# VHH binders against Jerky protein homolog-like (JRKL), part 1

Scores and structures below are computed, not measured.

Target 1, 218 residues: Jerky protein homolog-like (JRKL), of Homo sapiens (Human) (q9y4a0r168to385)
Amino acid sequence: LQPEQIYNADETGLFWKCLPSRISVIKGKCTVPGHKSIEERVTIMCCANATGLHKLKLCVVGKAKKPRSFKSTDTLNLPVSYFSQKGAWMDLSIFRQWFDKIFVPQVREYLRSKGLQEKAVLLLDNSPTHPNENVLRSDDGQIFAKYLPPNVASLIQPSDQGVIATMKRNYRAGLLQNNLEEGNDLKSFWKKLTLLDALYEIAMAWNLVKPVTISRAW
Structure headers, positions and changes below count from the first letter of each chain, unless a header shows other numbers; Kabat numbers aren't used for antibody chains.
F, E and O are the ipSAE of ESMFold2-Fast, ESMFold2 and OpenDDE, as the mean of both directions, binder to target and target to binder. V2 is 0.75 times the mean of E and O plus 0.25 times the DockQ between their complexes.
[cut] stands for letters that were removed.
The coordinates of atoms that the task and the answers printed are left out; those that the model quotes come from them. Centres of patches stay.

## First folded at step 1 (VHH)

Design p5
Fold by ESMFold2-Fast, scan of step 4:
Structure p5 (fold): chain B 218 residues (1-218), chain A 119 residues (1-119)
Amino acid sequence: as target 1 above (218 residues)
Amino acid sequence: EVQLVESGGGLVQPGRSLTLSCAASESIFSSYYYGWYRQAPGKQRELVAAISGGSTLYADSVKGRFTISRDNAKNSIYLQMNSLRPEDTALYYCARLEWGSDYYSFDYWGQGTQVTVSS
């Protein structure tokens, strides 16, 4: 397999409504008005090939099926592939749906556009949210997932965490820029911040991660 | 009350280029999200490209071929489309999302601009 045909996916949690206040900035923490933690959290999955040249549309799992910030039911208008789950965490069903409906079609299109055979492997760690290896295969068997042994997975995890950390830094920087452009009224900014705003910011944060940052993780 | 008017569409042969323009009736702001969306007959609308501040994002199907840009002095957003393919045939819409805004129906903005890629 060429590097273009080797993919990796990793998950992380994000408190999307976590904005700095004067006190939080000094203490290095984020605060949020109110105490509805689950409504303010999503799970994000990042997926890219070994060259870093193919970054898949982010997968985001949130609590609400139709958030108040959405007026359209057409999820193709979103900058991310959105799924809903009561706890806002990845589960076996959502992972399988993402693999079948998002990963396989997007990988085929990318490889076809590069004149490469439509064959690929998705390298994953062993996580309770990941289905059995045998069910993560395309109908023709050419695109499939493979779980890394624990000792092999541990050798690449630090680099994968670097990619996620870079994306989260980009997200925080984007929120700060928007807060500054709103005239530094942090309270007003927190009131206005919606899940839709967060989805656009995190998608742009992912897009800012350079191919070389991803390829160096391999 | 801000109006966005799309232009630049047309009939073009495969492999050629088109530039779409989106003119805003009022000043554009860097913090706002501006995007190009498209809808082909019998298909759902999809996000093609978006820009906000210095950041951009693109649909997988158009990466490397399309470029979104803006000119704040001209109150305009552009989509440069290179290496056009028959599957790019669609009605293209320009949309603006203000910070704190809900997602809007595209029916609020004009007819869009038709792009047809055919021999």
Scores: ipSAE 0.160, ipTM 0.626, lowest interface PAE 5.2, mean pLDDT 77

## First folded at step 5 (VHH)

Design k1
Fold by ESMFold2, look of step 7:
Structure k1 (fold): chain B 218 residues (1-218), chain A 116 residues (1-116)
Amino acid sequence: as target 1 above (218 residues)
Amino acid sequence: QLQLVESGGGLVQAGGSMRLSCAASGSIFSYYMGWHRQAPGKQRELVAAISGGRTYYDDSVKGRFTISRDNTKNTVYLQMNSLKVEDTAVYYCARLEWGSDTYDYWGQGTQVTVSS
């Protein structure tokens, strides 16, 4: 396998109404000085190959079952792959759906476009949200997942100091740019921010992560 | 009431290029401008979006399509290079304003047909 055929995925929580530098997290909640606590959290899963040249569409898990922007059949109108879950947590069912319906087809298409063998491995940490390896396999067996021992996984996974941290900085910078362009104070900006805004900003933030940032994390 | 009008569609051979335009009747310094497409029998899908110089591209068009805008002309563009037969669709311009939870405005669409 070549580096373009080696993928990893990692998960992070995002308090999507939080802005940088004046915010603290208390008991899983985000607070802004002089503002009420924020309980709006999503889970984001980033997936990319080792070169960083293929960054998959972000997977986002939120509590909103049918956000108003989602027509009954319009899930492809979002810049992310969105799933609903009661606590906004990744779970086994969502991970399996993502793997079968999103990861495998997108990886296959990418490798075809590069003239590479349609064979790939998804390297994962041992998480209770991940199904066993036998379930995570394409029909032809060529695209599959492998769990890594904890000592190896920590060496090759993105960290908050690397890829995920860069993405979150890009997200916050995008929110700040929009706040300045709108001319709103923080209260007005906070009040107007919707989940749909956050999905666009995090998707654009992911796209700003350079391939070298991703490849360097390996 | 904002109006969005797409133009520039038509017939093109595979491997060719085409530029779509979306003219707005008002300011497009709204938060997000996007291009969507709908192929026959398929769902409408987001192709590209732009806000404040930041962009998003669907995997299927990344590296081939470029979204841009001209705020002085209230126009959004989609430069489409290395076109494939699977790019054949009706292309729609859309606006999503900051703080909205739905697409506020849609154009009527322009047909793009890529022949082999």
Scores: ipSAE 0.607, ipTM 0.848, lowest interface PAE 1.7, mean pLDDT 79
Fold by OpenDDE, look of step 7:
Structure k1 (fold): chain B 218 residues (1-218), chain A 116 residues (1-116)
Amino acid sequence: as target 1 above (218 residues)
Amino acid sequence: QLQLVESGGGLVQAGGSMRLSCAASGSIFSYYMGWHRQAPGKQRELVAAISGGRTYYDDSVKGRFTISRDNTKNTVYLQMNSLKVEDTAVYYCARLEWGSDTYDYWGQGTQVTVSS
């Protein structure tokens, strides 16, 4: 397999209404001094190939099946692949759906466009949220997932964390930029922040992650 | 009330290029501007978006489409290169305000047809 045919996916939690510079995360909660705890969290899954040139649209898991922000918005009009789960966590069902409906088709299209065989491997860490390898396989068997041994996974994870960290930095920077554009009332800005806004910003943040940042993570 | 008016659509052969424009009756500077498209029998989907200098592209158009803006003209553009038959759709311009729960304003759309 060529680097273009090797993919990795990793997950991270995001308190999307929290800015680390102004908010402390204590015991899984985002707290602002003098303010109520903000518990708005999503799980984000990032996926890209080894070259970094193919970054899949982010997969985001939120709590609400139909968030207020999405009441009149089709899910396809979002800059992310959005799923819902009661705890806003990735689970086996969501992952499988993502793999079958998003990963496989997008990878096929990408490889085809590059004139490469439509064969690919998705390398994953051994997480309880990931389905069995046997069920993560395309119909033709050419695109499939493989779990990395724990020893190898531990080596790759720091790199993945670097990518995720970069994305999150970009996200914060984007929000601050928007704040500057909208006004200097930070409190009102954060209160007004919607999930839709956050999804756009995180998508753009992901877009800003350079391929070299991803490729170096491998 | 803000008005968005798309233009530049039409018929083009596969592999060709087309530039869409969206003229807004008001400022676009501090807003998310996006291009959406709806193909026959399919749901509307976000194609590209821009806020400030930040951009987003759907995977299906990455490397082929470019979204840009001219704040002085209150206009957002979508340069479409290497067009495919699958790009055939009505293309819509939308503006999203910060803090909004949904897209605030939509254009009427412009038809883009890519022939084989």
Scores: ipSAE 0.849, ipTM 0.942, lowest interface PAE 0.5, mean pLDDT 90

## First folded at step 11 (VHH; from v4 with K100R)

Design x5
Fold by OpenDDE, fold request of step 14:
Formats: C-alpha cells, structure tokens, sequence
Structure x5 (fold): chain B 218 residues (1-218), chain A 116 residues (1-116)
C-alpha cells in the first residue's frame, strides 16, 4: 500500500464554548469566570491519510439529535458529518455508520481520482468505541480497518495528539477572530456562540491543518 | 433584508472552468458565506464556505474549487476548475450570521451544467 492508501483516525473531545486561555475546564465542565458552567461538549474524529493530502470531513458527535441550530439545515449542509449520541461520545454504531457511509465512499473516490487502486487501510488504536475489525470492511473487502498493537499505538498517539492540538489551536484562533470581527465583548460572544458556529469553525480549523503536520505524525 | 444574487453559471465542458459570483446587497463582513449546490434528484449540499480568511471545502471539490470574497464589493466568489459532469447542479449562495441557528439568506441559485 502507498501512503495515500493508509489512513488514521483519532478522536478528541471539545468543549466548543470554552476558550482554554480564558475558560477553565473543571470536571468536564467549561467554566467561565462569573458564568455558569456550560457542558457543551462534542466528540470530534479526525481522519486523514499518511500524506496528509486527504483529510476527510470531520466527524462530530453531539448530544442533540436535532439541534435547534439544525432545524432547517440538512446534515448535508453542514461542514461536518454530524451524529448524535446521548453522551456526545463515539460509540460502536456511530463508528460503523461513519466507516460504511462516509469513510469507504470518500476513500474510494479519492483513490480513484489519484489513479490508485481502491484499496486502503484504516489504522486505529484500540478503543472500546471501535467495532471489531471484522465488521469494518468494505463490501469488496478492499478497504478495511486494522487495529494497531498497543505498543505501536503508543508511538503514534503523540503524533496524533499534535495534529489534534494544532486543530484545536486553529479553532480557538478562529473564534477569537470572529470575536474581533463582531466587535463584541468576549462574554457576549460566548453567549451568542451556537453549535453551528462551532461546527464551521472546527471544520475551518481542520482545513488549516497542513499536510506536513499530518505526515510528520506518521 | 439582505439580498443575495448569484451569477456566472452556464454550460461548460468537462475539464473547463467557471467562476460564480454572489453579490450581496449589504455588508457580508464577519459572516459565514457559503456555496451550496443541488443536483437533480439529490439533496442540497454544502460545497464551500468562507469566514474572514478561513475556508472550508467539501471533499468532492477540494483542489478544484476556490472560495473567496471581496468585502469592498460585498461579493463572494467560487472559482471552479477541472469541472466534472457530477458538478452539474444549481449553485446557491447562502449567509450564516454568527450566532444564528440557520442560514438566514439564500440566493435564487444559478445553474451550472457540465457536459461530457
């Protein structure tokens, strides 16, 4: 397999209303000084190939099945692949759906566009949220997931963390930029911030992650 | 009330290029501006978006399409290169205002047809 055919996915939590520089996350809650703690969290899954040239649209798991922000917005009109789960966590069902409906088709299209065989491997760490390897396989068997041994996973994890950290930094920077553009104080900005805004910002943040940042993680 | 008017659509051959424009009747500064498209028999989908200098692209158009904006003209652009037949759709410009739960303004759309 070529680097273009090797993918990795990693998950991270995001308190999307929290700005770490000014907001503290205590016990899973985002606390703004002088404000009630906000428990607005999403899980973000990042997926890209080893070259970093193919970054899949972010997968985001939120708590709300039909967020108010999405009442008139079809999921296809979001800059992310959005799923809902009671705890806003990745689970086996969501992962499988993502794999079958998003990962496989997108990877096929990408590889086709590059003139490569439509064969690929998704490397994953061992997580209870990941389905058995046997069920993470395309219909033709050419695209499949493989779990990394714990010892190898531990070597890759720091690199993955670097990618995620970069994305999160970009996200924060984007929010601050929006704040400046709006000309509002930070408190008012925070109050106005919607999940839809956050999804756009995180998607743009992901877009700003350079391929070299991803490739170096490998 | 903000009005969005798309232009620049038409017929183009596969592999060709086209530039769409979305003219806003007012300032679009600090807003999320996006291009959406709806192909026949398919659902509307987000193609590209821009806020400030930050951009988003759907995987299907990455490397081929470029979204940009001119605040002085209150206009958003979509440069489409290496067009494919599957890019055939009505393209819509939309605004998402920060703090809003949905797109509040849409253009009338412009037809883009890519022939083989």
Amino acid sequence: as target 1 above (218 residues)
Amino acid sequence: QLQLVESGGGLVQAGGSMRLSCAASGSIFSNYMGWHRQAPGKQRELVAAISGGRTYYDDSVKGRFTISRDNTKNTVYLQMNSLKVEDTAVYYCARLEFGRDTYDYWGQGTQVTVSS
Scores: ipSAE 0.888, ipTM 0.957, lowest interface PAE 0.4, mean pLDDT 90
Fold by OpenDDE, look of step 11:
Structure x5 (fold): chain B 218 residues (1-218), chain A 116 residues (1-116)
Amino acid sequence: as target 1 above (218 residues)
Amino acid sequence: QLQLVESGGGLVQAGGSMRLSCAASGSIFSNYMGWHRQAPGKQRELVAAISGGRTYYDDSVKGRFTISRDNTKNTVYLQMNSLKVEDTAVYYCARLEFGRDTYDYWGQGTQVTVSS
């Protein structure tokens, strides 16, 4: 397999209404000075190939099936693949759905466009949210997932965390830029911030992650 | 009331290029502006979006489409290169205002047909 055919996915939590520089996260809660604690969290899954040139649309897991901010908005009109789960956590069902309905088709299309064989491997760390690798296989068996041994996973995890950290940094920067453009005070800005806004910003943040940042993580 | 008017659509051969324009009746550049498309029998889908200098692209158009804006003209553009038959759809411009719950303004749409 070529680097174009090797993918990795990793999950991270995001308190999308919190700015780490000005908000304290205590015991899983985000607190703004002088304001009530905000517990708005989503799980984000990032997936890209070893070259970093193919970054899949982010997978985001929220609590609500149809959040207020999504009224009259179809999921296909979102800049992310949105799923809902009671705790806003990745689970086996969501991962499998993502793999079958999003990962496999997108990877096939990408490889086809590059004139490469439609064969690929998704490298994953051992997580309770990931299904058995035997069920993570395309119909033709050419695209499949493999779990990395703990010793190997530990070598790539720090790099993966770097990618996620970069994305989150971009997210915060994007929000601040948005605030400047809106001309609102910071308090009003955070009050107005919706999940839909956050999804756009995180998608754009992911878009800004350079391929070299991803490729160096391997 | 904001008005969005799309233009630039039409018939083009596969591999060709086309540029769409979305003219707004007022300032829109502090908002999220997006191009959506709807093919026959399919659901409407987000193709590209822009806010300030930040952009988003659907995987299906990455490397081929470019979204941009001209603040002096209150216009958003979608440059479409290397067009494919599967890009055939009605393309819509939409605004998402920050802090709002949904897209609050849509254009009428412009037909893009890519022939083999």
Scores: ipSAE 0.883, ipTM 0.956, lowest interface PAE 0.5, mean pLDDT 90
Fold by ESMFold2, fold request of step 14:
Structure x5 (fold): chain B 218 residues (1-218), chain A 116 residues (1-116)
Amino acid sequence: as target 1 above (218 residues)
Amino acid sequence: QLQLVESGGGLVQAGGSMRLSCAASGSIFSNYMGWHRQAPGKQRELVAAISGGRTYYDDSVKGRFTISRDNTKNTVYLQMNSLKVEDTAVYYCARLEFGRDTYDYWGQGTQVTVSS
């Protein structure tokens, strides 16, 4: 397999409506435990190949089945692949649906466009939220998942702390830049922020992650 | 209020290029300007979006399409290169105002047809 045929994915939580400022960044202020504060949290899954040239559309799991932010917006009009789950957590069912309906087809098309054999591996950590690897394979068996041993996973998951941290930094910077450009009071700005706004900002933040940032982690 | 008018569509051979324009009647841009498309018998889908110099692209158009804007002309562009037959659709310009949960304004659309 070539590096363009080797993918990984990892997950992170985002408290999308936290209050930071460009000058006074308060890490972790909105991360306090609590199920009712969790309504402003989503789970994000980043997926890219080893070269970073193929970054898949972000997968976002939120609590709202039909959030008010989507009243007139069709699912395909979103800059992310959105799934609903009661606690806004990734689960086995959502992961399998994403793998079968999103990952496999998009990887197959990318590899075809590059003239590469339509064969790929998705490298994952061995998380209880990930399905058994024998069910994570395409119909022809050529695109499949493989779980990494813990001593390997910490070394070669580019969606790990470095890539995810860069994306979250880009997200915060984008929100702060919009606040400053509009000249709004910080609290008024954050009060207006909707889930739809956050989905656009995080998708743009993912786009800003350069391929070299991803490939360096391999 | 704001009006959006798309232009630049038409017929093009596969592998060709085309540039769409979206002229805004007002001086105020929304926080997120976007291009969407609707192929025959399919749902309308987001193709690209731009806000504050930041961009988003659907996976199907990455590396081929470029969204840009000219604030002096209140115009958003979509440069489409290496066109494929599956890019055939009506292309719509749209605005999402920050803090709202719906798209506020849509253009009337411009037809793009890519022949094999």
Scores: ipSAE 0.675, ipTM 0.861, lowest interface PAE 1.2, mean pLDDT 78
Fold by OpenDDE, fold request of step 14:
Structure x5 (fold): chain B 218 residues (1-218), chain A 116 residues (1-116)
Amino acid sequence: as target 1 above (218 residues)
Amino acid sequence: QLQLVESGGGLVQAGGSMRLSCAASGSIFSNYMGWHRQAPGKQRELVAAISGGRTYYDDSVKGRFTISRDNTKNTVYLQMNSLKVEDTAVYYCARLEFGRDTYDYWGQGTQVTVSS
């Protein structure tokens, strides 16, 4: 397999209303000094190939089944692949759905466009949210997932964290830019910020992650 | 009230290029502007979006399409290169105002047909 055919996916939590640098995430909560805790969280899954040139659309898991923001729009009208789960966590079902309906088709199309064999491997760390390898396989068997040994996963993890950190940094920067453009104070900005806004910003943040940042993670 | 008017669509051969324009009747500087498309029998999908200098692209158009804006003209553009038959769709311009839960304004759409 060529680097173009090797993919990795990793999940991270995002308190999408946490804007200021002084905001800290403590014990799974976003806290702003002098303010109530912000509990709006989503799980984001990033997936890209080893070259970094193919970054899949972000997978986002939120609590709301149909956020108000989505009532008038299909999920395809979002800049992310959105799923809902009661705790806004990735689970086996969501992952499998993502794999079958999003990962496999997108990878096939990408490889086809590159004139490569439509064969690929998704490298995953061991997580309880990841289904068994046997169920993460395309119908033709050419695209499949493999779990990395814990020792190998640990080597890749820091690099993956770098990618995620970059994305989150970009996200915050984007929000600040938006705030500046809007001309509102930070408090007002925070109050107005919707999930849909956050999804756009995080998608754009992901877009800004350079391929080299991803390739270095491998 | 904001009006969005798309233009630039038409018939083009596969491999060709086309530039779409979305003219807004007012300032769109602080808004998310997006191009959506709906192919026959398919759901509407987001193709590209822009806010400030930040952009988003669907995987299907990455490397081929470029979204841009001219604030002086209140216009958003979609440069489409290396067009494919599967790019055939009605293309819509939409605005998402920050702090809103939905797209508040849509254009009427412009037909893009890519022939083999």
Scores: ipSAE 0.881, ipTM 0.954, lowest interface PAE 0.4, mean pLDDT 90
Fold by ESMFold2, fold request of step 14:
Structure x5 (fold): chain B 218 residues (1-218), chain A 116 residues (1-116)
Amino acid sequence: as target 1 above (218 residues)
Amino acid sequence: QLQLVESGGGLVQAGGSMRLSCAASGSIFSNYMGWHRQAPGKQRELVAAISGGRTYYDDSVKGRFTISRDNTKNTVYLQMNSLKVEDTAVYYCARLEFGRDTYDYWGQGTQVTVSS
């Protein structure tokens, strides 16, 4: 396998209505100075190959099953792959859906476009309490997942806080730029911000993460 | 009140290039502007989006398509290179104003047909 055929995915929480660096968080609450606490979190899963040349469409897990901003269950009109879950946490069912319906097809198309054999491994640093990596395989067996033990994962799994931190900085900067350019103050910002805005901003934030940032983290 | 008018579509050979334009009747560059497409028998899908110099591209078009804007002309462009037959669709320009929970403006669409 070549570096373009080696993928990693990792998860982070995002309090998408919360921009200030002075955040107080208790039970998923997020506080803006001078305003009431706001509570809304999504889980973001970032996935890219070792070169960083293939950054997959972000996977976002939120609480809303059919947010007001969507008129259908089809997420093709969104800049992310959106799933719903009661606590906005990734779970095995959602991960398997993402793997089978999104990861495998996107990886196949990318590798085909590069003239590479359609073989790939997804390296994961999750605890192996319940998952069975044998189930995470494409129908031809050529694309599969492998869970690494925590001590090995910390040595060879570079999808760390640096890449995620860069994406989150890009997200906050983008939201602030939009609001300030239109003359909004912070009070207006918090009232207006929707999940759809956040999905666009985080997708653009992910796009701004350069391949070299990802490859250096490996 | 805001109007979006797409232009630049047509017939092109596979491997060719084409540039779509979306002219807006007012300033829209603090908003999310996007190109969507709908192939026969498929649902409309997001192809690319731009806001404040930041961009998004669908995986199927990364490296081939480029979205850009011209602030002085209130126009958003989609440069499409290395076109494939699978890119055949009606292409729509759309606006999402910040704080809205749905797309609030759509163009009428422009047909792009890629022949082999």
Scores: ipSAE 0.695, ipTM 0.876, lowest interface PAE 1.1, mean pLDDT 78

Design x5
Fold by ESMFold2, look of step 13:
Structure x5 (fold): chain B 218 residues (1-218), chain A 116 residues (1-116)
Amino acid sequence: as target 1 above (218 residues)
Amino acid sequence: QLQLVESGGGLVQAGGSMRLSCAASGSIFSNYMGWHRQAPGKQRELVAAISGGRTYYDDSVKGRFTISRDNTKNTVYLQMNSLKVEDTAVYYCARLEFGRDTYDYWGQGTQVTVSS
């Protein structure tokens, strides 16, 4: 398999109403109250190939099936793949749905567009939220998942944290820029920010992550 | 209220190019502007979006379509290259104001038809 055909996915939590300040960004502290963090947290799964040239549509897991910020039932109008879960956590069912309905088709189309054999592996850590390998296969068996041994997984994790940190920094910078352009104070900002805004900002933040940042993670 | 007017659609052969324009009756500064499309018998889907120079593209159009905007003219563009028959749809311009929780601002749409 070539690096174009090797994928990795990693999950992170996002407290989407946490707005960085210059001091908070440097120290990593959140400047907003955490009292509503459970209801204002989502789980994000990033997936890309080893070259970083194929970044899949973000998978976002939130608590609300159709939160008030989404008055339309048309989820195809979202810049992310949105799933609902009681605690806003990834689980086995959601991961299987994502793999079968999103990962496999998008990878197949990408490889076809590059003139490569439609064969790929998704490298995963051995997480309780991941189904066994037998379940994570395409119908022709050519696109499948493999769990990494802990020693190999640790080599990837520090680099994945760099990719995720970059995405989160891009997210908070984008929200701050919009806040300044609107002339909002912090109180007005919090009143206006919706989950839909956050989904757009995180999708654009993911798009800003450069391929070289991802490829260095390997 | 904001009005969005699309233009530039029409008939084009596969492999061809087309540029769509969306003129807004008000400021689009600090907004998420987007292009959506709806093929016959299918649901409307997001194709591309732009805010503050940041962009999003659906996987089906990456590398072929480019969204851009001119805030001084309050206009959003969609440059469509290497068109395929499956790109045939009505294309809608949409605005999401920061702090809004729905797409309440849609244009009337412009038809794009890609022939083989």
Scores: ipSAE 0.717, ipTM 0.888, lowest interface PAE 1.1, mean pLDDT 79
Fold by ESMFold2, fold request of step 14:
Structure x5 (fold): chain B 218 residues (1-218), chain A 116 residues (1-116)
Amino acid sequence: as target 1 above (218 residues)
Amino acid sequence: QLQLVESGGGLVQAGGSMRLSCAASGSIFSNYMGWHRQAPGKQRELVAAISGGRTYYDDSVKGRFTISRDNTKNTVYLQMNSLKVEDTAVYYCARLEFGRDTYDYWGQGTQVTVSS
């Protein structure tokens, strides 16, 4: 397999209404309230190939007014693949749905467009939120997942450390750009911020992560 | 009420190019502006979005489509290159004002048909 055909995914929590500490220092105000609501956190899953040239649409799991998990096709007009789950946690059902309906088709189309064999592996750690390997493969078996042993997983999880940190910095910078353009007070800005705004900002933040940042993490 | 008017759609041969325009009746400077499309029998989907100097593209159009805006004309563009039959759809311009929980303005749509 070529590096274009090797993918990794990992998950992070985002408190999408929390300000960066740098902004708090500038204004001398704390923008993180002492009370967190369940609606303030989402789970984000980033997925990219080893070259970083194929960054998949972000998968975001949030709490909505619909507590049962919903398929990603309900949110095609969003810049992310959005799933609803009580507590905003990734789970086995959502991960399997993402793999079958989002990962496999997007990887297949990408590899076809590059003239590469439509064969790929998704390297994962062994997590309770990830289904058994037997169910994580395409119909033709050519696109599949492999769980890594813990000692190998510590060497190969490029999306977790520097890549996620870069995306989160880009997210915070994007929020600050909107605040400056609106001319709003910081407190009023954060009260106005909606989940939909955050989904746009995190999607654009992911788009700003350069391929070299991803490839260097390997 | 902000009005959005799409133009530039039509019939084009596969491999060809087309540019869509979305004229707004008011300022779009501080908004998330996007192009969505809906093919027959499919759900409406986001194709591209722009806010400031930041953009988003759906995987199916990356490298082929370019979103841009001209704030002095209050116009958003979608340059579509290397068109495929699969790009056939009604293309809608949409605005999301910051702080909204839904898309609050849509154009009437412009038909793009890519012939083989």
Scores: ipSAE 0.711, ipTM 0.882, lowest interface PAE 1.1, mean pLDDT 78
Fold by OpenDDE, look of step 13:
Structure x5 (fold): chain B 218 residues (1-218), chain A 116 residues (1-116)
Amino acid sequence: as target 1 above (218 residues)
Amino acid sequence: QLQLVESGGGLVQAGGSMRLSCAASGSIFSNYMGWHRQAPGKQRELVAAISGGRTYYDDSVKGRFTISRDNTKNTVYLQMNSLKVEDTAVYYCARLEFGRDTYDYWGQGTQVTVSS
């Protein structure tokens, strides 16, 4: 397999109403000095190939099936692949759905466009949220997932951490920029921030992650 | 009330290029502006979005489409290159104001037809 055919996915939690510079995340709560604790969290899954040139749309898991911010917005009108789960965590069902409905088709299209065989491997760490390897396989068997041994995963994880860290940094920067443009005080800004806003900013943050950042992580 | 008016659609051959424009009657500087499309029998989908200098692209159009804006003209553009038959759709411009729960304004749409 060529680097174009090798993918990695990793999940991270995001308190999307929290700015780390001013907010401490303690025990799953975002605390802003002088403000009530905000418990708005989503799980983000990032997926890209080894070259970094193919970054899939982010998969985001939120708590609400129909967030208020999505009143008239179809899920296809979101800049992310949105799923819902009671704890806003990735689970086996969501991952499988993502793999079958999003990952496989997107990878096929990408490889086709590059004139490569439509064969690919998704490298994953060993997580309880990931289904068995046997069920993570395309119908033709050419696209499949493979779990990395813990010792190897530990080597890749730091690189993944760098990519995720960059994305989160971009996210925060984007929000701050938005705040500046709006001309609102910080308190008002955070009060107004919706999940939909956050999803847009997260998506844009991911778009800003350079391929070299991803490729270096491998 | 803000009005959005799309233009630039039409018929184009596969592999061709087209530029769409969305003119807003008011300032769109601090808003998320997006291009959506709806093909026959399919759901409307977000194609590209822009806020400030930040952009988003759907995987289906990455590397082919470019979204841009001119704040002086209150206009958002979608440059579409290497068009494919599957890009055939009605393209809509929409505004998402920060802090809003939904897109609050839509254009009437412009038809883009890509022939083989």
Scores: ipSAE 0.884, ipTM 0.956, lowest interface PAE 0.5, mean pLDDT 90

